VH-VL binders against MKRN2 opposite strand protein (MKRN2OS). Designs and how they scored, part 42

Target 1, 223 residues: MKRN2 opposite strand protein (MKRN2OS), of Homo sapiens (Human) (h3bpm6)
Amino acid sequence: MHCAEAGKALIKFNHCEKYIYSFSVPQCCPLCQQDLGSRKLEDAPVSIANPFTNGHQEKCSFLLRPTQGTFLREYDGRSDLHVGITNTNGVVYNYSAHGVQRDGEGWEESISIPLLQPNMYGMMEQWDKYLEDFSTSGAWLPHRYEDNHHNCYSYALTFINCVLMAEGRQQLDKGEFTEKYVVPRTRLASKFITLYRAIREHGFYVTDCPQQQAQPPEGGGLC
Short names: E, the ipSAE of ESMFold2; O, the ipSAE of OpenDDE; V2, 0.75 times the mean of E and O plus 0.25 times the DockQ between their complexes.

## First folded at step 25 (VH-VL; framework fv_sotevtamab)

Design H3 (from E2 with heavy chain S55K; at its last look DockQ between E and O 0.21; V2 from the best seeds 0.00; counts 0 for: pae E 3.0 > 2, placed apart)
Fold by ESMFold2, look of step 25:
Structure H3 (fold): chain C 223 residues (1-223), chain A 124 residues (1-124), chain B 112 residues (1-112)
Amino acid sequence: as target 1 above (223 residues)
Amino acid sequence: QVQLVQSGAEVKKPGATVKISCKVSGYTFTDYYMHWVQQAPGKGLEWMGYINPNKGYTKYDPKFQGRVTITADTSTDTAYMELSSLRSEDTAVYYCARGGTYDWYEGDNAFDYWGQGTLVTVSS
Amino acid sequence: DIVMTQSPDSLAVSLGERATINCKSSQSVLYEDNNKNYLAWYQQKPGQPPKLLIYWASTRESGVPDRFSGSGSGTDFTLTISSLQAEDVAVYYCQQYYDYWTFGQGTKLEQL
């Protein structure tokens, strides 16, 4: 069985009036056992892009990962997420009860949101300095960490707002940033995780035709 | 219903300063960027700078940096552009123009409403 | 800076005929993450301020007649007037707003 890497897709195809998800088109339909290899599919398979990326390849980006483990293998949808900000070299600055860390590894399966928007690209030349200066201020010492109001998320958002202020742009509050930019990506990731794990466990995953709620995963590969 | 009304034409000598007003009506002044654009006689349009009237933040084209000051008075819904050390090549029509809302992700926008323009003539 | 170059500088078109104005940017104005082209078109008649026609390269501003359309992506853009009316005689400018705000040199559209 093969685990998907960051950026790898899975496929969806239509057979037996259901959507079937898998890592590749199987030899036989897992529901009816008919041979699929002779161009018997009515619709071409659709690739579903992997929503995760290697955060160390991302510049000037907001990253999310599970605090423990990885999204595809261990994340249960309820555990805390950790956040950080990449510099121009893919080093991930992140704040925890241990202070600001500068990680060169550990973010290889991340959700990424680019932070340099149109009319901000001049900021790239100063990004690493701003991020380092921000991170060495007394505001982010280990003992100042507090779960609700002075945490990894507030660290990242405060830095983003410092950048926005320097560019003369409106500051973002936590609710606005979360709803506009984080939630859409975590929603896609959650669906992908569900599909990936079901396919890994059973060889495929099945849902009803459009306009119906997804069915629970069914048994393993039958082809 | 959106309207940008600029102050009247000005005649200035080299080295002087001009301050042009742009009074806004028909929308919430503090929700949109306000830009200023220069158009020399028979020439195209050149962006000068903007202000965020809500926060007072400004950004200027390097060509005008140091000579232009853009301000906003939220009590009168009026933006101002002041150009100092005037030269003969500053003879132009000056426009205020409404930009976009302060969307971080998309950035600013094109200019959907413009003032009527203010002619500034600089002659010795 | 992103330089915007229009062609032609001047164009004469008979009433009812098609007019095409091209705009080329020195760098892409497509933001890949949102898949939007930061490109606008303006019309300016004598003694008047510019009027926004098209933004996001192809989105028509409210109240602009259907005969105006914008197309293109990245570095190459086109404004098309499908059937010229007398009132369309004006100077047309493209503008990028991806990095600063720069305008093309203008295209003078005349009736003939």
Scores: ipSAE 0.348, ipTM 0.704, lowest interface PAE 3.0, mean pLDDT 87
Fold by OpenDDE, look of step 25:
Structure H3 (fold): chain C 223 residues (1-223), chain A 124 residues (1-124), chain B 112 residues (1-112)
Amino acid sequence: as target 1 above (223 residues)
Amino acid sequence: QVQLVQSGAEVKKPGATVKISCKVSGYTFTDYYMHWVQQAPGKGLEWMGYINPNKGYTKYDPKFQGRVTITADTSTDTAYMELSSLRSEDTAVYYCARGGTYDWYEGDNAFDYWGQGTLVTVSS
Amino acid sequence: DIVMTQSPDSLAVSLGERATINCKSSQSVLYEDNNKNYLAWYQQKPGQPPKLLIYWASTRESGVPDRFSGSGSGTDFTLTISSLQAEDVAVYYCQQYYDYWTFGQGTKLEQL
């Protein structure tokens, strides 16, 4: 029973003119050892949202996960990412050298991009059929797999573009899709991983507070 | 200019079926979802359902499910709403309204253009 | 179903004065992924179809006067008319389109 260590929520709080990140608010500041119990409401800790979701709970979404291990544990920032598309039941369709796979597990720590909005009911009812019909096409047979151009990413993007085209929408190229939708989320994930690992190792992480540039005193016009 | 023009007023008996048309102009009919809204006299607005005219898929409010049929004729740029098993409570003005389009980032949108409405009177 | 509740049911306001209509949703209509509120405001005059005023809670529809503004997020929303004009006498509806499409019961705005 691998207790999926639910990724501990990260918090940020201000003390000693620094931002301090931790899994929980410590009793004492790790920098100055002052008691943090008497904090003003203004200094309330801010929760940092976990950018990772259980992919099997993300319906009709584009998913990213490491090919090996998890983002929080083993991912080194350079390892290959695997991508997939979820159906309405959280089954993850993904393409590899083995062909199209339908995973009911293994995506519990993923970056997700919703491909269907909550009010898209008609499309949601057709989603699974579209995804299955797409996935069973001869285009995605195992022997057609190529690491550089016919891979897990091209599978997912081609599906997305099929849906867009079917709905009379403009298709996205790989660059546009990546830059607009993937990169922002992976950057956020990278920052989170860095914080998480630092806190795990040291108990806290410290950054400088952006100096509020003191607005120069409005020169009192001498009347 | 975007226009939605509905068919004229209808008088029906209980148990009858009414079919209302909504002809569109000034935009590509297949690019937007078409919604239907009911408004009983002196009452609020109730969404009935919608169609994607391009694909033909529909969704209905459960209140109208089984009695309402929404269709689209792309050759004439016309949406239809058919309501069967009419009751006195179905006496209302019915509106077609243009919704959004497929957008996986924003989804469907508010109703920016409306038909003039069609009064359906159900009387014995 | 998301229930939309407007307040007040009716409002009488003098010309040139501010009118404020509130709308509350039974559930949040904020979508976290795009940070948009799936809320619209409509104006309906007697014998006319509804007219879209505001969408995404605060975006004014083209051709809508600047005196109309929408605000709020999550579950609580407000339509404001900064200076009531005679032509603003109507019934106003809020609508959520996050989970299906549901309307508030309407607010009748009258001139004092």
Scores: ipSAE 0.814, ipTM 0.899, lowest interface PAE 0.7, mean pLDDT 93
ESMFold2 (binder alone), look of step 25: mean pLDDT 92; pTM 0.943

Design H4 (from E2 with heavy chain D31E; at its last look DockQ between E and O 0.01; V2 from the best seeds 0.00; counts 0 for: pae O 4.5 > 2, off the site)
Fold by ESMFold2, look of step 25:
Structure H4 (fold): chain C 223 residues (1-223), chain A 124 residues (1-124), chain B 112 residues (1-112)
Amino acid sequence: as target 1 above (223 residues)
Amino acid sequence: QVQLVQSGAEVKKPGATVKISCKVSGYTFTEYYMHWVQQAPGKGLEWMGYINPNSGYTKYDPKFQGRVTITADTSTDTAYMELSSLRSEDTAVYYCARGGTYDWYEGDNAFDYWGQGTLVTVSS
Amino acid sequence: DIVMTQSPDSLAVSLGERATINCKSSQSVLYEDNNKNYLAWYQQKPGQPPKLLIYWASTRESGVPDRFSGSGSGTDFTLTISSLQAEDVAVYYCQQYYDYWTFGQGTKLEQL
């Protein structure tokens, strides 16, 4: 679609004692229809960062995408995710029942986890060779694929642990990597998807403002 | 109480080797990097290298690569730094210092505990 | 490699006055993924090892007085002593730990 961008952000602003979410500050408040010139807002609008990025612009990163469709349009929060590792040119290495694929497209709406951290950047010069050598070993042939123990996730994590070992860092098991680095990002993505779809469907989304309204006490007696 | 206790001062001839110890107490030796830092008289601090005491993995500043060897003995909770082919310009105080953890994402950190320093004098 | 440059090389400040020491890195030491600056400040008195004052550019180490504060981001950093005490006479070093561990050349702080 003409206006589909992976990096699109949302905004949040306060009006009518509500937080209102939209793609841009509207001309009029959707709740009260009053004009919203930039000086009439109680607080400045806040941008809500898009958790998705074009994976082909990411270097040396772990990527997640839905196996089917895209995050914003079709992801239900429970369907399978496919994973891969980018090289220094944004080519996504990923393992499936068809063996190791080297994708130049298809990952334009991805969750990205950068794998080279401070004090690891010397690895970048060797990254592409290590990833290619790892990927052409007999361990990742198509017939070796198995849904539970020899899949896209184990391929990516095994490569990550080879890099960590070479850098004298602590190796990670699947549970540790998933809980510490994957789950927080997928939770943010799920919240963003919900908000994005609501705004696309209805033009805006509204929640209660944290400030509590003052209410008078009950009157008219001794009770 | 975290403590790093270094071996005593040394006087060496040019071309000799010195080995300095750094005994650790008050924390788990194998959970943190151990770094070594040189300070020449009247000059600033210069990082030499580190060891992961758990794995034996080492990393050195290229300036010292080939002359410095850092080791760890987990049975005595002691790190060692050995500097060979000593020159007069190696006259300095040498410090051990505790670095960060090995965590991939946010393990690296500043040096929060330091040894008392070991003066090495290379003369004649 | 990341070069750390401090200014001034020496500084004399009266007791109770503000002292400001600057540190500039040749490359950014901010890791934007975690929003942390990999920068520390140390104090070293004669005959003693360095003492950590500040890490992550602005986080005060336990036991360091409130008069010490760190600020800045990316390539430009500042250590501020809000009201100089006599025991603050020392040499101060900045250090980056983003890529290797390199120190500034030091700033000697003296009582005016």
Scores: ipSAE 0.566, ipTM 0.788, lowest interface PAE 1.8, mean pLDDT 88
Fold by OpenDDE, look of step 25:
Structure H4 (fold): chain C 223 residues (1-223), chain A 124 residues (1-124), chain B 112 residues (1-112)
Amino acid sequence: as target 1 above (223 residues)
Amino acid sequence: QVQLVQSGAEVKKPGATVKISCKVSGYTFTEYYMHWVQQAPGKGLEWMGYINPNSGYTKYDPKFQGRVTITADTSTDTAYMELSSLRSEDTAVYYCARGGTYDWYEGDNAFDYWGQGTLVTVSS
Amino acid sequence: DIVMTQSPDSLAVSLGERATINCKSSQSVLYEDNNKNYLAWYQQKPGQPPKLLIYWASTRESGVPDRFSGSGSGTDFTLTISSLQAEDVAVYYCQQYYDYWTFGQGTKLEQL
């Protein structure tokens, strides 16, 4: 029973004119060894949101996970990502050389992109049927799988475009979808992974505080 | 009307390479898979491989893997099958056949249209 | 690979009589999600390419006479010609297209 180590929350705090990242606020600053107990409210630690979610808890969403391993442990930033679509019950529909799969587990550490707005009630009610009908098409049989063209991403994007069309919305090409919705989240995830791994290895991570551009001294008006 | 027109009969020596063409008309070439099927004289039908003309992706039967190359020219709506290292056993009629579409709106993979066939004779 | 086996290898039938050809797959060609059998029947006359007769195990291709019918599900399929016509003399092939494409060995239908 590998306890899925729920990704430890990250915190950021300021000390020594640096940003210090850690899993928890240490008693002493790792840089200067000063006691951090008497912190000014201004120096309150900020929680860094975990960009990863349990995909099975994300309804009607586009999901990304590593094809092998997890983002926090094994992902090297270059490995292939697998993608899927969740139904209303958290089952992840995904396409591979084995055909369409319906996963009830395995997506516990995923990047998620919601595909429906909260006010899209009609689509929400039809979502599972729509996804199932889409997925049962002979277009998604195993022998039709093509690594570069007819793959997990094209499956998900084709479904998304069907939903968009049903809502009278403009369809998205692969580039548009990737740039608009995937890239921002993967960048965030990458940063988080970097921080997480550094902290895991060293106990903390340090970055420079963006220099507050010293407001030029308000020129003393010569009265 | 959908038509698949293949190149003419070929006579080749053992070890040679043959390239057969299949020109299509009457439908959008890039919307359907193009299959190639071998039929030896007096024998059954054997699937060789297919191409997605849109992506250029190909899949081959392991029996022909390494000797067969299927290509598509979308500018001329023509599929090609090249078979190298020809043997006497490769003497057969070769057919191009339209398979199903990869479009999720249409899911039929049966071969609904066939070329007239191209006889390839491999003789010393 | 899914192996398709036809029976009989050859059949002689009188004009106006029923012809029956069987096809068995080594594994099910029923797609459970859409409940379709990925099975086709072809007719091939001498010197001609195969002609599609039936797809989805039981759906007639356009222009195919009503005397041709396909039945079966899973692994066992049948092509029936209700009343043999002289023009029906040919070799018939079953094909699965569930997992790649494989053909039966063919059944030669002759007139008695």
Scores: ipSAE 0.078, ipTM 0.662, lowest interface PAE 4.5, mean pLDDT 91
ESMFold2 (binder alone), look of step 25: mean pLDDT 92; pTM 0.945

Design H5 (from E2 with light chain Y100H; at its last look DockQ between E and O 0.02; V2 from the best seeds 0.00; counts 0 for: pae O 5.8 > 2, off the site)
Fold by OpenDDE, look of step 25:
Structure H5 (fold): chain C 223 residues (1-223), chain A 124 residues (1-124), chain B 112 residues (1-112)
Amino acid sequence: as target 1 above (223 residues)
Amino acid sequence: QVQLVQSGAEVKKPGATVKISCKVSGYTFTDYYMHWVQQAPGKGLEWMGYINPNSGYTKYDPKFQGRVTITADTSTDTAYMELSSLRSEDTAVYYCARGGTYDWYEGDNAFDYWGQGTLVTVSS
Amino acid sequence: DIVMTQSPDSLAVSLGERATINCKSSQSVLYEDNNKNYLAWYQQKPGQPPKLLIYWASTRESGVPDRFSGSGSGTDFTLTISSLQAEDVAVYYCQQYYDHWTFGQGTKLEQL
């Protein structure tokens, strides 16, 4: 029973003219050892949102996870990502050399991209049927798997495009979908992983505060 | 009408390489997998491998792995099978055959159209 | 690999009589999700390429006479010729295309 260590929330606070990241606000500043208890409201810690979600709780979504391990533990930023599509009940449909799989577990730490808008009720009601009908096609048999062309990503993207077409929307190519929806989330995830690992190792992470460019003094208009 | 036309018979020495062509017409070449099948004289059919002409992806039977190369030229709608290090046991008729499509609308992997076959004789 | 085994290896049948060829797969070729059997039957005459007769275990290819029928599911399949014609003398092969592509050893059908 690998206790899914729910990714500890990250916080950011200002001290010593630095941004300090940690899992919790320490009693003393790790840099100057001053007591942090009497903070001004302006110095209130900011929570850093966890970019990872339990994929099984994300309905009608595109999911990404590492092929091996988890984002927070083992992912090195270069490893292949596996992708899937969730149904309305959180089952993750995904395609591999083993064919289409329907996972009820294993996606507890995923990046999610919602594929339906909240107002798309008709499509939501048909989603599971569409996904099942799509997935039961002989097009997605194990022996048809191709690493570079007919893979987990093409499976997911083809399904997404079927949904878009059904809704009278323009289809997306791989590049468009990746740039618009995947890249922003993976960048955020990468930053989070970096912070998380640094904090885990050292107890905190420190960055420079962006220098407020001193607004040039408003030149006193000589009256 | 769908047609698969193969190159003519070949006579080769042991250790040589043979390359057979299969030119297609009557359908979109990139929409279907192209398979190659070996049949030794008086023997059964053996699948050798296939190519997806659209992606260039290939898969081979382990028996032929390392000796067989399947290629596709989409500009000429022609598939090729190259077999190297020929042996007497490679004396056979070789067939190209249209398989199924990766398209979910027409997904059938049975071989519905075949080339006329190419006899390859390997003799010293 | 899925191994296909045909029986018998050879069969002699009189004209107008029923011919039956069996094919067994070492594993099920039934795709549970779409309930289709990934099995085909081919006819091969001397000096000719194989001709597709049946696909999905029971669907006749276009132009195939009604006397040809395929049946079975999972691992056991049968090709039936209800009334043998002289032009039906050939070698018949079953094929699975569920996991890769493998053929039976063939059954030679002769006229008595």
Scores: ipSAE 0.049, ipTM 0.653, lowest interface PAE 5.8, mean pLDDT 90
Fold by ESMFold2, look of step 25:
Structure H5 (fold): chain C 223 residues (1-223), chain A 124 residues (1-124), chain B 112 residues (1-112)
Amino acid sequence: as target 1 above (223 residues)
Amino acid sequence: QVQLVQSGAEVKKPGATVKISCKVSGYTFTDYYMHWVQQAPGKGLEWMGYINPNSGYTKYDPKFQGRVTITADTSTDTAYMELSSLRSEDTAVYYCARGGTYDWYEGDNAFDYWGQGTLVTVSS
Amino acid sequence: DIVMTQSPDSLAVSLGERATINCKSSQSVLYEDNNKNYLAWYQQKPGQPPKLLIYWASTRESGVPDRFSGSGSGTDFTLTISSLQAEDVAVYYCQQYYDHWTFGQGTKLEQL
């Protein structure tokens, strides 16, 4: 399954007292059929950024993807999510019941959280070695996998906390990391998925003003 | 009220070692980085390094690496900077300065509180 | 290291007039993920330690008079004193804290 659609932006424009969402400015308004020309005269279209990225183009990042399928086509908001960490070459290290995998593909439609912050870029030189050494320790053998406390998420977060300790930074628990950094991004993703699917199905999507907020995608877990 | 109080001026010979103290009050010593900054007479400011007083983690500017040791004593809320193998160009005022917190995302910050400075003179 | 360059090295300004000090970094100090510029301005009066005026490029530290303001983004930054007071005679430093902590060479502000 190819994720070429993951890079496609959406636009919002105002016409006929409605917000209209589409992939591009249409030649005529889909509601009233009035000719819009190259752009609407009264207001400028607003671009809606795609919250998904090709994870293999991301360095030193925490990635989320559906365990099965892709966000835009298949994700139902309740299915399991899987997580991993990219090295400096876009290889995604991820832990499952089969041990640590080093994926060169399969993460082309991901939510990404950059892990290297200002004053941490010296870690770039050591990142690949730290990640590899961490991953080959006995802690992440296949038989140690456990759904609740020793899973893909705990693997990723434990590595993050090792990096934070090496940089003299405060460590994070799962609740704090999830609430501050994961949930905001999954909420944006949920809204985008709803709009994207409606536009793909009908050519456009319409709402009243003001725009309603979509709830974040919700799944059975991150692993 | 936040205060950083440094030890008094010192006169040293080349090759000696100096150790400057910085005692804090008015905030939780272990919640913030403590930085050290050098200012030679009539010159600008040069960052030397910092300590996380909670963990003991330190980082140094390469210019001073190998000669500077920064420590913290959490029982007395005091940071120390020790500079060894002193040279005449180390004659300067040395400041301690409070930095940001250890937060991963938005912890780093400018220096909001400074000590009064300690003059170290290195001569004959 | 990110090199910070201030201009001018010195200036003289009449009381009540505007003073402008520029600071340029050798690379961007804007972190786009949080949209913050990791830049500060300090004032140092004779015989005193530096005093923080501005952080995040434009946020005034508490207790700093409204006549001080910071602006700019990325690599180019400006400290403005809208109406010079006699007590503003000092040396002013910019500082980046994006990658380590480096200071500009300083700008000496004098009363004309």
Scores: ipSAE 0.563, ipTM 0.781, lowest interface PAE 1.6, mean pLDDT 88
ESMFold2 (binder alone), look of step 25: mean pLDDT 92; pTM 0.942

